# VHH binders against A disintegrin and metalloproteinase with thrombospondin motifs 9 (ADAMTS9): the designs that were tried, part 15

Target 1, 201 residues: A disintegrin and metalloproteinase with thrombospondin motifs 9 (ADAMTS9), of Homo sapiens (Human) (q9p2n4r1735to1935)
Amino acid sequence: LPQNCKEVKRLKGASEDGEYFLMIRGKLLKIFCAGMHSDHPKEYVTLVHGDSENFSEVYGHRLHNPTECPYNGSRRDDCQCRKDYTAAGFSSFQKIRIDLTSMQIITTDLQFARTSEGHPVPFATAGDCYSAAKCPQGRFSINLYGTGLSLTESARWISQGNYAVSDIKKSPDGTRVVGKCGGYCGKCTPSSGTGLEVRVL
Short names: E, the ipSAE of ESMFold2; O, the ipSAE of OpenDDE; V2, 0.75 times the mean of E and O plus 0.25 times the DockQ between their complexes.

## First folded at step 5 (VHH; from f21 with Y102W; framework vhh_6fv0_2)

Design k01 (at its last look DockQ between E and O 0.02; V2 from the best seeds 0.00; counts 0 for: pae E 11.5 > 2, placed apart)
Fold by OpenDDE, look of step 5:
Structure k01 (fold): chain B 201 residues (1-201), chain A 121 residues (1-121)
Amino acid sequence: as target 1 above (201 residues)
Amino acid sequence: QVQLQESGGGLVQPGGSLRLSCAASGFTFSSYYMYWVRQAPEKGLEWVSTISSGGDDTYYKDSVKGRFTVSRDNAKNTLYLQMNSLKPEDAAQYYCAKDLEWYSGEPFDYRGQGTQVTVSS
C-alpha cells in the first residue's frame, strides 16, 4: 500500500486529486492528495467536522479602556469598541496539510481554508488586542475526530505579544483542542511555529 | 520624543467646574487616539475618557458620563477635558495619555506629569 501521494501515483497510476487510502505508521488512513498532476503532490487530511469546529480567529474589536475585562470576559460584538485592528480575521478549515515524514500539520498552508472575514489566520492560531487585563477573545478550534489522527502530548502553544494570555484545553485523546488567546496585542501559536505534531490513533 | 503637559487643575467645590488642557509635542498629534486617565490617592490608574484621532468619537467612564467632555484641537496639538458637576470622588491627579504604538508597553505609558484636581467643600 502506498505511504504517500507520490507512491499512489507510482503504484496505482493515479493522476487525479482526491481521497486515497495510505498506510501511515502501520494504519490505513484516508488522505486527500492534491497536485497529483505534478511531481510533488501534497497530502491533506479532510476534517470530518469541517468549518464549524475547525477555525482560527484573530478578534478585531478592542476596548477603549484597555485595563478592564468587562462581563467576566464574555464577548460583546455589539460594543462601541475600536475596530481598527488590521490583523483581525477568521479562517475555517475543510482540510489541513500534513507532512507525513515529520507527522506535522502544516498550520500555515491555507489551500483548503476559507477566510470569511479579514485576513487569513493560520490553523491552530488565535489572538486579539482586546485588553491588557487577561481578557482573551481570539479563538481557535481543532477537531481531528474521525480522521484517525490526534495531537501528540508534545503539541503545545506559545503566547506571543504584549500582555499575551492563553487558555487552551485539549481532550484526553488529543483529537479536540479549543483555545482562547489574546492580549494588548497578543496571540497564541503552535510552539513549532509552522507545525503541529500528530500521531496515528 | 513624546511630550505631554497637563494643566488646568485646581481646587473646586462640589458641583464646580474645571477645564483641563494637555499640550502635546514630539509626535503627530492628529494621528493618535488620546486618553484622559486619573489616579486618586491609594488607587490605581483608571481610565476616564478616550477621543479618536479626528475627534469625532468620544468615550467615557460611566461615572463621568454627562459631566465630562473630551475634545481636541489638532491644529494646536491640544487635548481638553471639560469637567462639570465635579464630585469629591473625582479628585485625583489627571493625566493625558497618547495611544500606544501597536502595541508595546503598559497602557497609558505615554502620559504627562499630570495636573491635580481637588474637590472639597
Scores: ipSAE 0.619, ipTM 0.866, lowest interface PAE 0.8, mean pLDDT 94
Fold by ESMFold2, look of step 5:
Structure k01 (fold): chain B 201 residues (1-201), chain A 121 residues (1-121)
Amino acid sequence: as target 1 above (201 residues)
Amino acid sequence: QVQLQESGGGLVQPGGSLRLSCAASGFTFSSYYMYWVRQAPEKGLEWVSTISSGGDDTYYKDSVKGRFTVSRDNAKNTLYLQMNSLKPEDAAQYYCAKDLEWYSGEPFDYRGQGTQVTVSS
């Protein structure tokens, strides 16, 4: 069985983008092959739970008093805030790119993402410019359930920026991650750079 | 370069009033939210009030609501704070501050030298 999308072309004569079964680390995975008309097709994983469970946000509100964390950190539409953080954005994901050699999600590939407002935001990334009081509002969500993949236990995030903070919760099986990230201004990204390590279940 | 100069502080009895002014230059004043912040001895900076760039929206720390009024005159590049019913707890060095640009910095890092408000019973 093919081990990447280029082998699908070579071994099966396939020429169309679509879902194919690949042999990855001894297991069958359903992989979406994109760019099959080219010499360099790319491998994607279709997210079973889709856009509602897989998104990245840089939050656009900034507190008038950035030295506090009002509402015990809860988000409020009626906050004493201004909505003017120019780095703000929201991206949601139908599919994510995977590098099958390194077994990493390529967080910066947005081919199957929709950016509904503001700047594109890479997968597994969040931030804000809301508060200097460790009050993160930016959120990301990952749900890999049903894909045949999970994050490894080595997946970690780093925070960068003034007063940067992150609160990241991973499920025991590595299929679900929720993060809150921010600062004044701050963000969180995977510590391995633009990749995020996965394993086959 | 941003320049902010506060004035109008002084000594007042409890219940008295003061009006602070902040002269601004070196930036397009009418494009920015402006802030009043204060610092008492041995304490950190405390946010007092915010006013939108056009002056239509004002915001106050709860302990000063109904006693303090922020305003601005964009034609004169000047920010004001009218302080009524002053209490000993209001005694502090008062600063005006400019909103941040895109670059991340410390809260209220664009501020003047301040003006002292002293409330002596």
Scores: ipSAE 0.198, ipTM 0.639, lowest interface PAE 4.6, mean pLDDT 89
ESMFold2 (binder alone), look of step 5: mean pLDDT 81; pTM 0.821
ESMFold2, look of step 7: ipSAE 0.005; ipTM 0.210
ESMFold2 (binder alone), look of step 7: mean pLDDT 80; pTM 0.813
OpenDDE, look of step 7: ipSAE 0.386; ipTM 0.759

## First folded at step 7 (VHH; framework vhh_6fv0_2)

Design m1 (from f21 with Y103W; at its last look DockQ between E and O 0.11; V2 from the best seeds 0.00; counts 0 for: pae E 11.4 > 2, placed apart)
Fold by ESMFold2, look of step 7:
Structure m1 (fold): chain B 201 residues (1-201), chain A 121 residues (1-121)
Amino acid sequence: as target 1 above (201 residues)
Amino acid sequence: QVQLQESGGGLVQPGGSLRLSCAASGFTFSSYYMYWVRQAPEKGLEWVSTISSGGDDTYYKDSVKGRFTVSRDNAKNTLYLQMNSLKPEDAAQYYCAKDLEYWSGEPFDYRGQGTQVTVSS
């Protein structure tokens, strides 16, 4: 069985993009191979729960008074705020890219993402410029259930920015992560030291 | 000191073409995603296009897909925007940007002075 999409081309004579079974770390994994007509095909995992449960957001509203956390942290469109954070965006994901050598998700590959608002936002990241009072509004969601992959326990998020805060919740089985991240202004991303590492279940 | 200098704007007829350039210095250009944004008078900044640090991945606002092409030359520290089939709605001041994130409460902290694109019937 091939161990990457380039081997699928060579060993099976395939030249079409599509789902293929690969042998990864001694286990069978279904991988979408993209760019198979080229010399540099890329490996993606199709997300069973799709774009409704796999998304990244940089929230676009900023409080007029950033020393507050109104509505007990709930999001409201009628807030005393302005929608002027130019880094704002919302991306949702049907597939994510994986580096099969390192077993890390490549969060910046947006080939199979849909950006429905603002700027593209990498997978597993979130942020805002809403409040300096520990009131994060940016959200991300990861749901790997059904893909054959889970995140390893080594995955860590780092908060960046002034007054940056994050609230990251991971499921015990490593298939679900949700985050709320923000600051004045702040974001969270997977730590470069740990990356966003997965294992085959 | 980060410096970005846009050029290549001008007056063009509807359906015409322009090629914008952005000369970058003061940072490792090849390690950063780069962005094109635009601003019409009395309007906020609008995202136009994004390109990955290696240039392999490009992204566009829906209204410009198929008409605009972003590219970069990392050896020359230069970002480009090829603008074809220009429409009056594309008239704006165009900026290249290094980052899209707030870190000190300032929008687009690392952008140039811009270059004006005018489309007249």
Scores: ipSAE 0.006, ipTM 0.270, lowest interface PAE 11.4, mean pLDDT 85
Fold by OpenDDE, look of step 7:
Structure m1 (fold): chain B 201 residues (1-201), chain A 121 residues (1-121)
Amino acid sequence: as target 1 above (201 residues)
Amino acid sequence: QVQLQESGGGLVQPGGSLRLSCAASGFTFSSYYMYWVRQAPEKGLEWVSTISSGGDDTYYKDSVKGRFTVSRDNAKNTLYLQMNSLKPEDAAQYYCAKDLEYWSGEPFDYRGQGTQVTVSS
């Protein structure tokens, strides 16, 4: 059984992009092979829950008073804030790239991401410039349920920027992660900035 | 280089008035939100007021609402703070501050040397 998309080409003579079953770490997983006409196809994981639960956001509102955290930290559209953070954006993900050698999600690959607002935001990334008072508003969501993959225990996030704070919650099985990140201005990204390590369930 | 120079501070009695000015240079003044902040002895920087780049929107700390008025003259690259009905609690070093560039600095990093406001009977 093929272990990557390149082997799919070799063994099956496949040249079309699509879903294939690959043997990954001793289990069959459904992997989307992109660029099958090329000599360097890439592996992607289709997210079952898609855009609704797989997204990254840099929040665009900034408080008029950057030293406070109003509304007990809750997001409000009618906040005493300006809506002019140019780095803001919202990206949702149908598929995510995976490096099957390192077993890491390549968070910066946005081939199958949709940016509905502002600037593209990498997978598993969030930020804002909302407040300097530990009041994060940027959000990211990861749902790997149904993919056969989960984040490992080693998966972690780093906070970057001024007054950067993060609140990240991971499910016990590692298939679900939600995070709030922000600062003035600040963001959270996966450690190393390149990817998140996953395991086969 | 961003330069901000506050003036207009002084000693006033409770209930008195002062008008602070801030001369700005080294950046496109009309493109930035501006702030007034103050620092009393043994206290940190406190936000007082914000004004939008065009001057149409103004925001105030609750304790100064109705008493302080922020304004700007973009043609003169000058920010103002009219302070009426001053209270002893308003005594502080007052600074004007430029809005930060994204991902840089701390709030109110771009501020002047300040002007001292003293309120005493």
Scores: ipSAE 0.435, ipTM 0.787, lowest interface PAE 1.0, mean pLDDT 94
ESMFold2 (binder alone), look of step 7: mean pLDDT 80; pTM 0.816

Design m2 (from f21 with L100F E101D; at its last look DockQ between E and O 0.11; V2 from the best seeds 0.00; counts 0 for: pae E 5.4 > 2, placed apart)
Fold by ESMFold2, look of step 8:
Structure m2 (fold): chain B 201 residues (1-201), chain A 121 residues (1-121)
Amino acid sequence: as target 1 above (201 residues)
Amino acid sequence: QVQLQESGGGLVQPGGSLRLSCAASGFTFSSYYMYWVRQAPEKGLEWVSTISSGGDDTYYKDSVKGRFTVSRDNAKNTLYLQMNSLKPEDAAQYYCAKDFDYYSGEPFDYRGQGTQVTVSS
């Protein structure tokens, strides 16, 4: 069985984008092959739980009083806020790109993302410019359940920016991660040193 | 260079009134939200009020709602704070602050030297 989308072309004579079964680390995974008309097709994983559980947000509200964390950190649309953070955006994901050589999710590939507000936001990232008082409002969500993949325990997030802060929750089985990230202004991203490494279950 | 000059502070009795002014120069005043903030002795900066660039929207800390009124005159590059029914807890150094162009530094860094409000029986 093919081990990447390029081998699907060579071994099966296929030229259509679509779902194919690949042998990855000794196990079968269903992989969406894109760009099959080219010499460099790309591998994607279709997310079983889709856009509702796989999204990234840079929150657009900024407190009039950035020295506080109102509502015990809960988001409220009736806050004393300005909706004027120009970097704001919301992207959701039907598929994510994977590098099968490194077994890393390529978070910046947005080919199968939908940006419903503002700027595109990479997978597994979030941020805001809401408060200087450690009050993160930007959210991301990862749900790999049903894909045959989980994140390894090495995955780490870093916070960047002024007053940057993050609250990251990972499930024990590595299939679900949720995060709240922000600052004045701040974001969280997977560490470049660890990346978002996955393993086949 | 951004310049903000507060004035109008002084000593008043509880229940009295003061009107603070903030003269602005060195930036396009009418393009920015403006803030009033205050600092009591040995305390941090406390947000008091915000006004939108055109003056149409105003926002207040709960403890001053109904007593304080923020306004601006964009033709005169001047921000105002009318303070009525003053209480001892309103005593502070009052600053006007300009909205941030860049998202760095400390909250309210672009402010004047302030004007002292003292409330004494």
Scores: ipSAE 0.249, ipTM 0.686, lowest interface PAE 4.1, mean pLDDT 90
Fold by OpenDDE, look of step 7:
Structure m2 (fold): chain B 201 residues (1-201), chain A 121 residues (1-121)
Amino acid sequence: as target 1 above (201 residues)
Amino acid sequence: QVQLQESGGGLVQPGGSLRLSCAASGFTFSSYYMYWVRQAPEKGLEWVSTISSGGDDTYYKDSVKGRFTVSRDNAKNTLYLQMNSLKPEDAAQYYCAKDFDYYSGEPFDYRGQGTQVTVSS
């Protein structure tokens, strides 16, 4: 059984992009092979829950008073804030890039991401410039349920920027992660900056 | 390099007035929101006022509303804070700050040395 998309080409003579079953770490997983006409196809994992639960956001509102955390930290559209953070954006994900050699999600690959607002935001990344008072508003969501993959225990995030804070919650099985991140201005990103380590369930 | 230089502080009696100035350089002043912050002894930085890039929108801390007026002269790259009816509680080191974005750096790092406002009878 093929272990990557390149082997799919070799063993099956496949040249079309699509879903294929690959043997990954001793289990069959459904992997989307992209660029099958090329000599360097890439592996992607289709997210069962898609855009609704797989997204990354850099929040665009900034408080007039950056030293406070109003509304007990809750997001409000009618906040005493300006809505001009140019780095803001919202990206959702149908598929995510996976490096099957390192077993890492390549978070910066946005080939199958949709940016509905502002600037593209990498997978598993969030941020804002809302407040300097530990009041994160940027959000990211990861749902790997149904993919056969989960984040490892070693998967972690780092906070970057000024007054950066993060609140990240991971499910016990590692298939679900939600995070709030922000600062003035700040963000959270996977520790490597490029990927998240996953395991086969 | 972003530079901010505050001036205009001093000693006044309660009910008195001061006008603070902030000379800005090293960035396109007219493109940024500006704000005033202050720090009293043994207290953290406190937000006082914000003014939009064009000066059309102004925002104030509740305790200074009606007493303080923020303004700017973009042609002179200068920010102002008119402080009337000063109270002892207003005594602090006052700083001007540039609005922060991803390209500008930490919001308070570019503040000047500040200007001291003392209110005492």
Scores: ipSAE 0.483, ipTM 0.806, lowest interface PAE 1.1, mean pLDDT 93
ESMFold2, look of step 7: ipSAE 0.101; ipTM 0.583
ESMFold2 (binder alone), look of step 7: mean pLDDT 81; pTM 0.817
ESMFold2 (binder alone), look of step 8: mean pLDDT 81; pTM 0.817
OpenDDE, look of step 8: ipSAE 0.422; ipTM 0.775
ESMFold2, look of step 10: ipSAE 0.112; ipTM 0.592
ESMFold2 (binder alone), look of step 10: mean pLDDT 81; pTM 0.816
OpenDDE, look of step 10: ipSAE 0.322; ipTM 0.691

Design m3 (from f21 with E106Y; at its last look DockQ between E and O 0.47; V2 from the best seeds 0.00; counts 0 for: pae E 11.6 > 2, grease 26.5 > 24.2)
Fold by ESMFold2, look of step 7:
Structure m3 (fold): chain B 201 residues (1-201), chain A 121 residues (1-121)
Amino acid sequence: as target 1 above (201 residues)
Amino acid sequence: QVQLQESGGGLVQPGGSLRLSCAASGFTFSSYYMYWVRQAPEKGLEWVSTISSGGDDTYYKDSVKGRFTVSRDNAKNTLYLQMNSLKPEDAAQYYCAKDLEYYSGYPFDYRGQGTQVTVSS
């Protein structure tokens, strides 16, 4: 069986984008091949749980009192705040790009993301400019269950910005990660920069 | 070049009053929310009050609510803080502040030199 989308094109005679089975690290994975009309098709993983469980957010509200963490850190639509953070955005993901040579999710590839508000936000990224009191409101969620992939134990995030804080929770099997990230202003991103390491289950 | 200049601080007895002023220049003052913050010795900056660009909405730290009143005169490019019923815990260097432009991402970077408020028995 083919080991990448270019081999699918060459060995199977396929000419259209779609789902194909590839042999990756000795295991069978279902990979979406995009750009099959070109010489450089790209590999994507279709997320079984889709955009409801795979999203990235930079939250757009800023507290009038940035030294507080009101509502015990809960988000409220009636907060004493204003919607004026121009870097804000919300993106959800049906598929994510994977580099099969390095086994990394390419978090900055947004081809199969939908940005429903504001600016596009890379996969596995969140932030805000809400509070200087360690009160992160920006959220991201990753659910790889059913894809045949999990994050490695060495997958980690870094926080950047003034008063930046993050609360990242990974499941033991590496298929679920949720994060709360923010600052005044702050964000969190995978420590590898544009990639997030995975392994085949 | 944004410039902010605080004045009106001084020595006052507990229960007394002071009125702080902040003269603003180098930006369209009437377009921006304005802030009062303070810093006591060996402490970090503490938010005190916020006022909307038109002056219609005001917000206060809980410990000063009902005692402090923020206001602005957009024709004079001036921000005010009326401080009544002052307590020893209100003693601090007071600053007015303007937020950074959103794409710069720097809160509270535009503040003045401050004015000292001292409350002694």
Scores: ipSAE 0.006, ipTM 0.215, lowest interface PAE 11.6, mean pLDDT 85
Fold by OpenDDE, look of step 7:
Structure m3 (fold): chain B 201 residues (1-201), chain A 121 residues (1-121)
Amino acid sequence: as target 1 above (201 residues)
Amino acid sequence: QVQLQESGGGLVQPGGSLRLSCAASGFTFSSYYMYWVRQAPEKGLEWVSTISSGGDDTYYKDSVKGRFTVSRDNAKNTLYLQMNSLKPEDAAQYYCAKDLEYYSGYPFDYRGQGTQVTVSS
């Protein structure tokens, strides 16, 4: 059985993009092969829950008083805030790229991402410029359920920026991760050292 | 270099009024939100008011609403704070502050030397 999309081409003579079953770390997984007409096809994982539970957001509202955390940190559309953070954006994901050699998600690949607002935001990334008072409003969501993959224990996020804070929650099985990140201005991204490593369930 | 110079502070009795001014230079004044902040003895820096770049939108700390009015003259690169019905609790060093560039520091880092407001009988 092929272990990557390039092997799919070699073994099956396939040239069309689509879902293929690959043997990954001893298990058969469904992988979307993109660029099959090229000599360098890429592997993607189709997210079963798609856009609804796989998204990254840089929140665009900024408090008039950036030294406070009103509403007990809850997001409100009617907040005493301005909506002028130019780096704001919202991206959702149907597929995510995976490096099958390193078993890491390539978060910056947006081939199958949809940016519905503002600027594109990488996978598993969130941020804002809402407040300097530990009041994160940016959100990201990861749901790998049904893909056959889960995040490893080594998957970590780093906070970047001024007064950056993050609150990240991972399910016990590693298939679900949600995070709130922000600062003045701040964001959270997967650690470059550990990457966003996944394992086969 | 960003420069902010506050003036207009002084000693007033409770119920009195003061008008603070802030002369700005070294940046495009009309492009930035501006703030008034204050610091009383043994207290931290406290937000008082915000005004939008064009002056159309103003925001106030609850305790000063109805008493304080922020305004600006972009042609003169000057920010104002009219303070009426002053209370002893309003006594503080008052600063004008420039809106920060992204990732440039803590809110209100760009502020002047301040002007002292004292409210006493």
Scores: ipSAE 0.524, ipTM 0.836, lowest interface PAE 0.7, mean pLDDT 94
ESMFold2 (binder alone), look of step 7: mean pLDDT 81; pTM 0.823

Design m4 (from k01 with F108W; at its last look DockQ between E and O 0.41; V2 from the best seeds 0.00; counts 0 for: pae E 13.2 > 2)
Fold by ESMFold2, look of step 7:
Structure m4 (fold): chain B 201 residues (1-201), chain A 121 residues (1-121)
Amino acid sequence: as target 1 above (201 residues)
Amino acid sequence: QVQLQESGGGLVQPGGSLRLSCAASGFTFSSYYMYWVRQAPEKGLEWVSTISSGGDDTYYKDSVKGRFTVSRDNAKNTLYLQMNSLKPEDAAQYYCAKDLEWYSGEPWDYRGQGTQVTVSS
């Protein structure tokens, strides 16, 4: 079986974008091949649990009193705050790009993402400019269950920005990650040193 | 360079009133949210009030709500705080502050030298 989308073209004579079975690290994996009419098709993983469980958010409200964490950190739309953080956005994902050589998710490829508010937000990232009091409101969610992939133990997040803070929770099997991230202003992203590495189950 | 100059502090009796002013220069005052903050001895900075760039929206710390009124005159680049029914716990150094820019290190990083409010029994 082919090991990437270019081999699907060469070995199977395929020319249409779509789902194909590939042999990856000795295991079978279903991969969406995009750009099959070109010399450089791209590999994507279709997310079985879809947009509702795979999203990234930069929260748009900023507290008038940034020294507090009101409501015990709960989000309220009637906060003493203003909705004026221009970097805010919300993206949800139907498919994510994978680099099959490195086995890393390409978080900045948004071809199969939908941005429903504000700026596009890369996969596995979140942030805000809500509070300087370690009160993160930005959220991301990853659900790889059913895709045949899980995150490796090397995947880690870093916080960036002033008063940046993150609270990242991974499931034991590496298929679920949720994060709360923010600052004044701050974000969390996968570490550039480890990237967002996956393995085939 | 941003310059903020507070004035109007002084000594008042409990229940008295003061009006603070903040003269602003070195930036487009009418484009920014403005803040009043205060610092009592051995305490950190405490938020008091916020006013939107156009003056249409005002916000107050709960303990001063109904007693303090923030306002601005964008034609004169001046921020005001009317303080009524003053209490001993309102005694502090009062500062005006410019809004936090999204890349700034600290909120309130553009503040003046302050003006002292003292409430004597």
Scores: ipSAE 0.007, ipTM 0.367, lowest interface PAE 9.3, mean pLDDT 87
Fold by OpenDDE, look of step 8:
Structure m4 (fold): chain B 201 residues (1-201), chain A 121 residues (1-121)
Amino acid sequence: as target 1 above (201 residues)
Amino acid sequence: QVQLQESGGGLVQPGGSLRLSCAASGFTFSSYYMYWVRQAPEKGLEWVSTISSGGDDTYYKDSVKGRFTVSRDNAKNTLYLQMNSLKPEDAAQYYCAKDLEWYSGEPWDYRGQGTQVTVSS
């Protein structure tokens, strides 16, 4: 059985983009092969839960008083806030790129991401410039359930920026992660920079 | 170099009025939100008011709403704070502050030396 999309081309004579079954770390996984007409096809994992539970957001509202955290930190989109944070955006994901050699999600690949607002936001990334008072509003969500993959225990996030704070929760099985990140201005990104290590379940 | 110079403070009785001014230089004044903040004795800096770059939008701390009015003259690079019906709890050193650039430090790092407002009978 092929171990990557390039092998799919070689072994199966396939040239069309689509879902293929690959042998990854001893298990058969369904992988979407993109760019099969090229010499360098890429591997993607289709997310079962899609956009609703796989998204990244840089929140765009800013408090006029950056020293407060109103509503006990709860988001209020109807707030009388500044809306001039140019880095703001919202991206949802139907597929995520995976490097099968390193077993890392390439978070910066946005080929199968939809940016519904503002600027594209990498996978597993969130931020804002909402407040300097530990009041994160940016969100990200990861749901790998049904893909056959989970985040490893080494998967971590780093906070970057002024007064950057993050609240990140990962499920015991590593298939689900939700995070709130922000600052004045601040964000959270995977500690590896552009990748998240995954394992085959 | 960003420079801000506050003036107009003084001693007034409760119920009195003061008009603070802030002369700005060293940056494109009309491109920035501006702030008024204050610091009372043994207290930290607290937000008082914000005005948008063009001056069309103004925002106030709840305790000063209806009493204080922020304005600006971009042609003169000057920020103003009209303070009416002053209360003893308004006594503080008042600062004008430039909007913070991303990742540049504390919210009101760019501020002047301040002007003292004292409210006493």
Scores: ipSAE 0.711, ipTM 0.902, lowest interface PAE 0.7, mean pLDDT 94
ESMFold2 (binder alone), look of step 7: mean pLDDT 81; pTM 0.821
OpenDDE, look of step 7: ipSAE 0.615; ipTM 0.871
ESMFold2, look of step 8: ipSAE 0.007; ipTM 0.163
ESMFold2 (binder alone), look of step 8: mean pLDDT 81; pTM 0.828

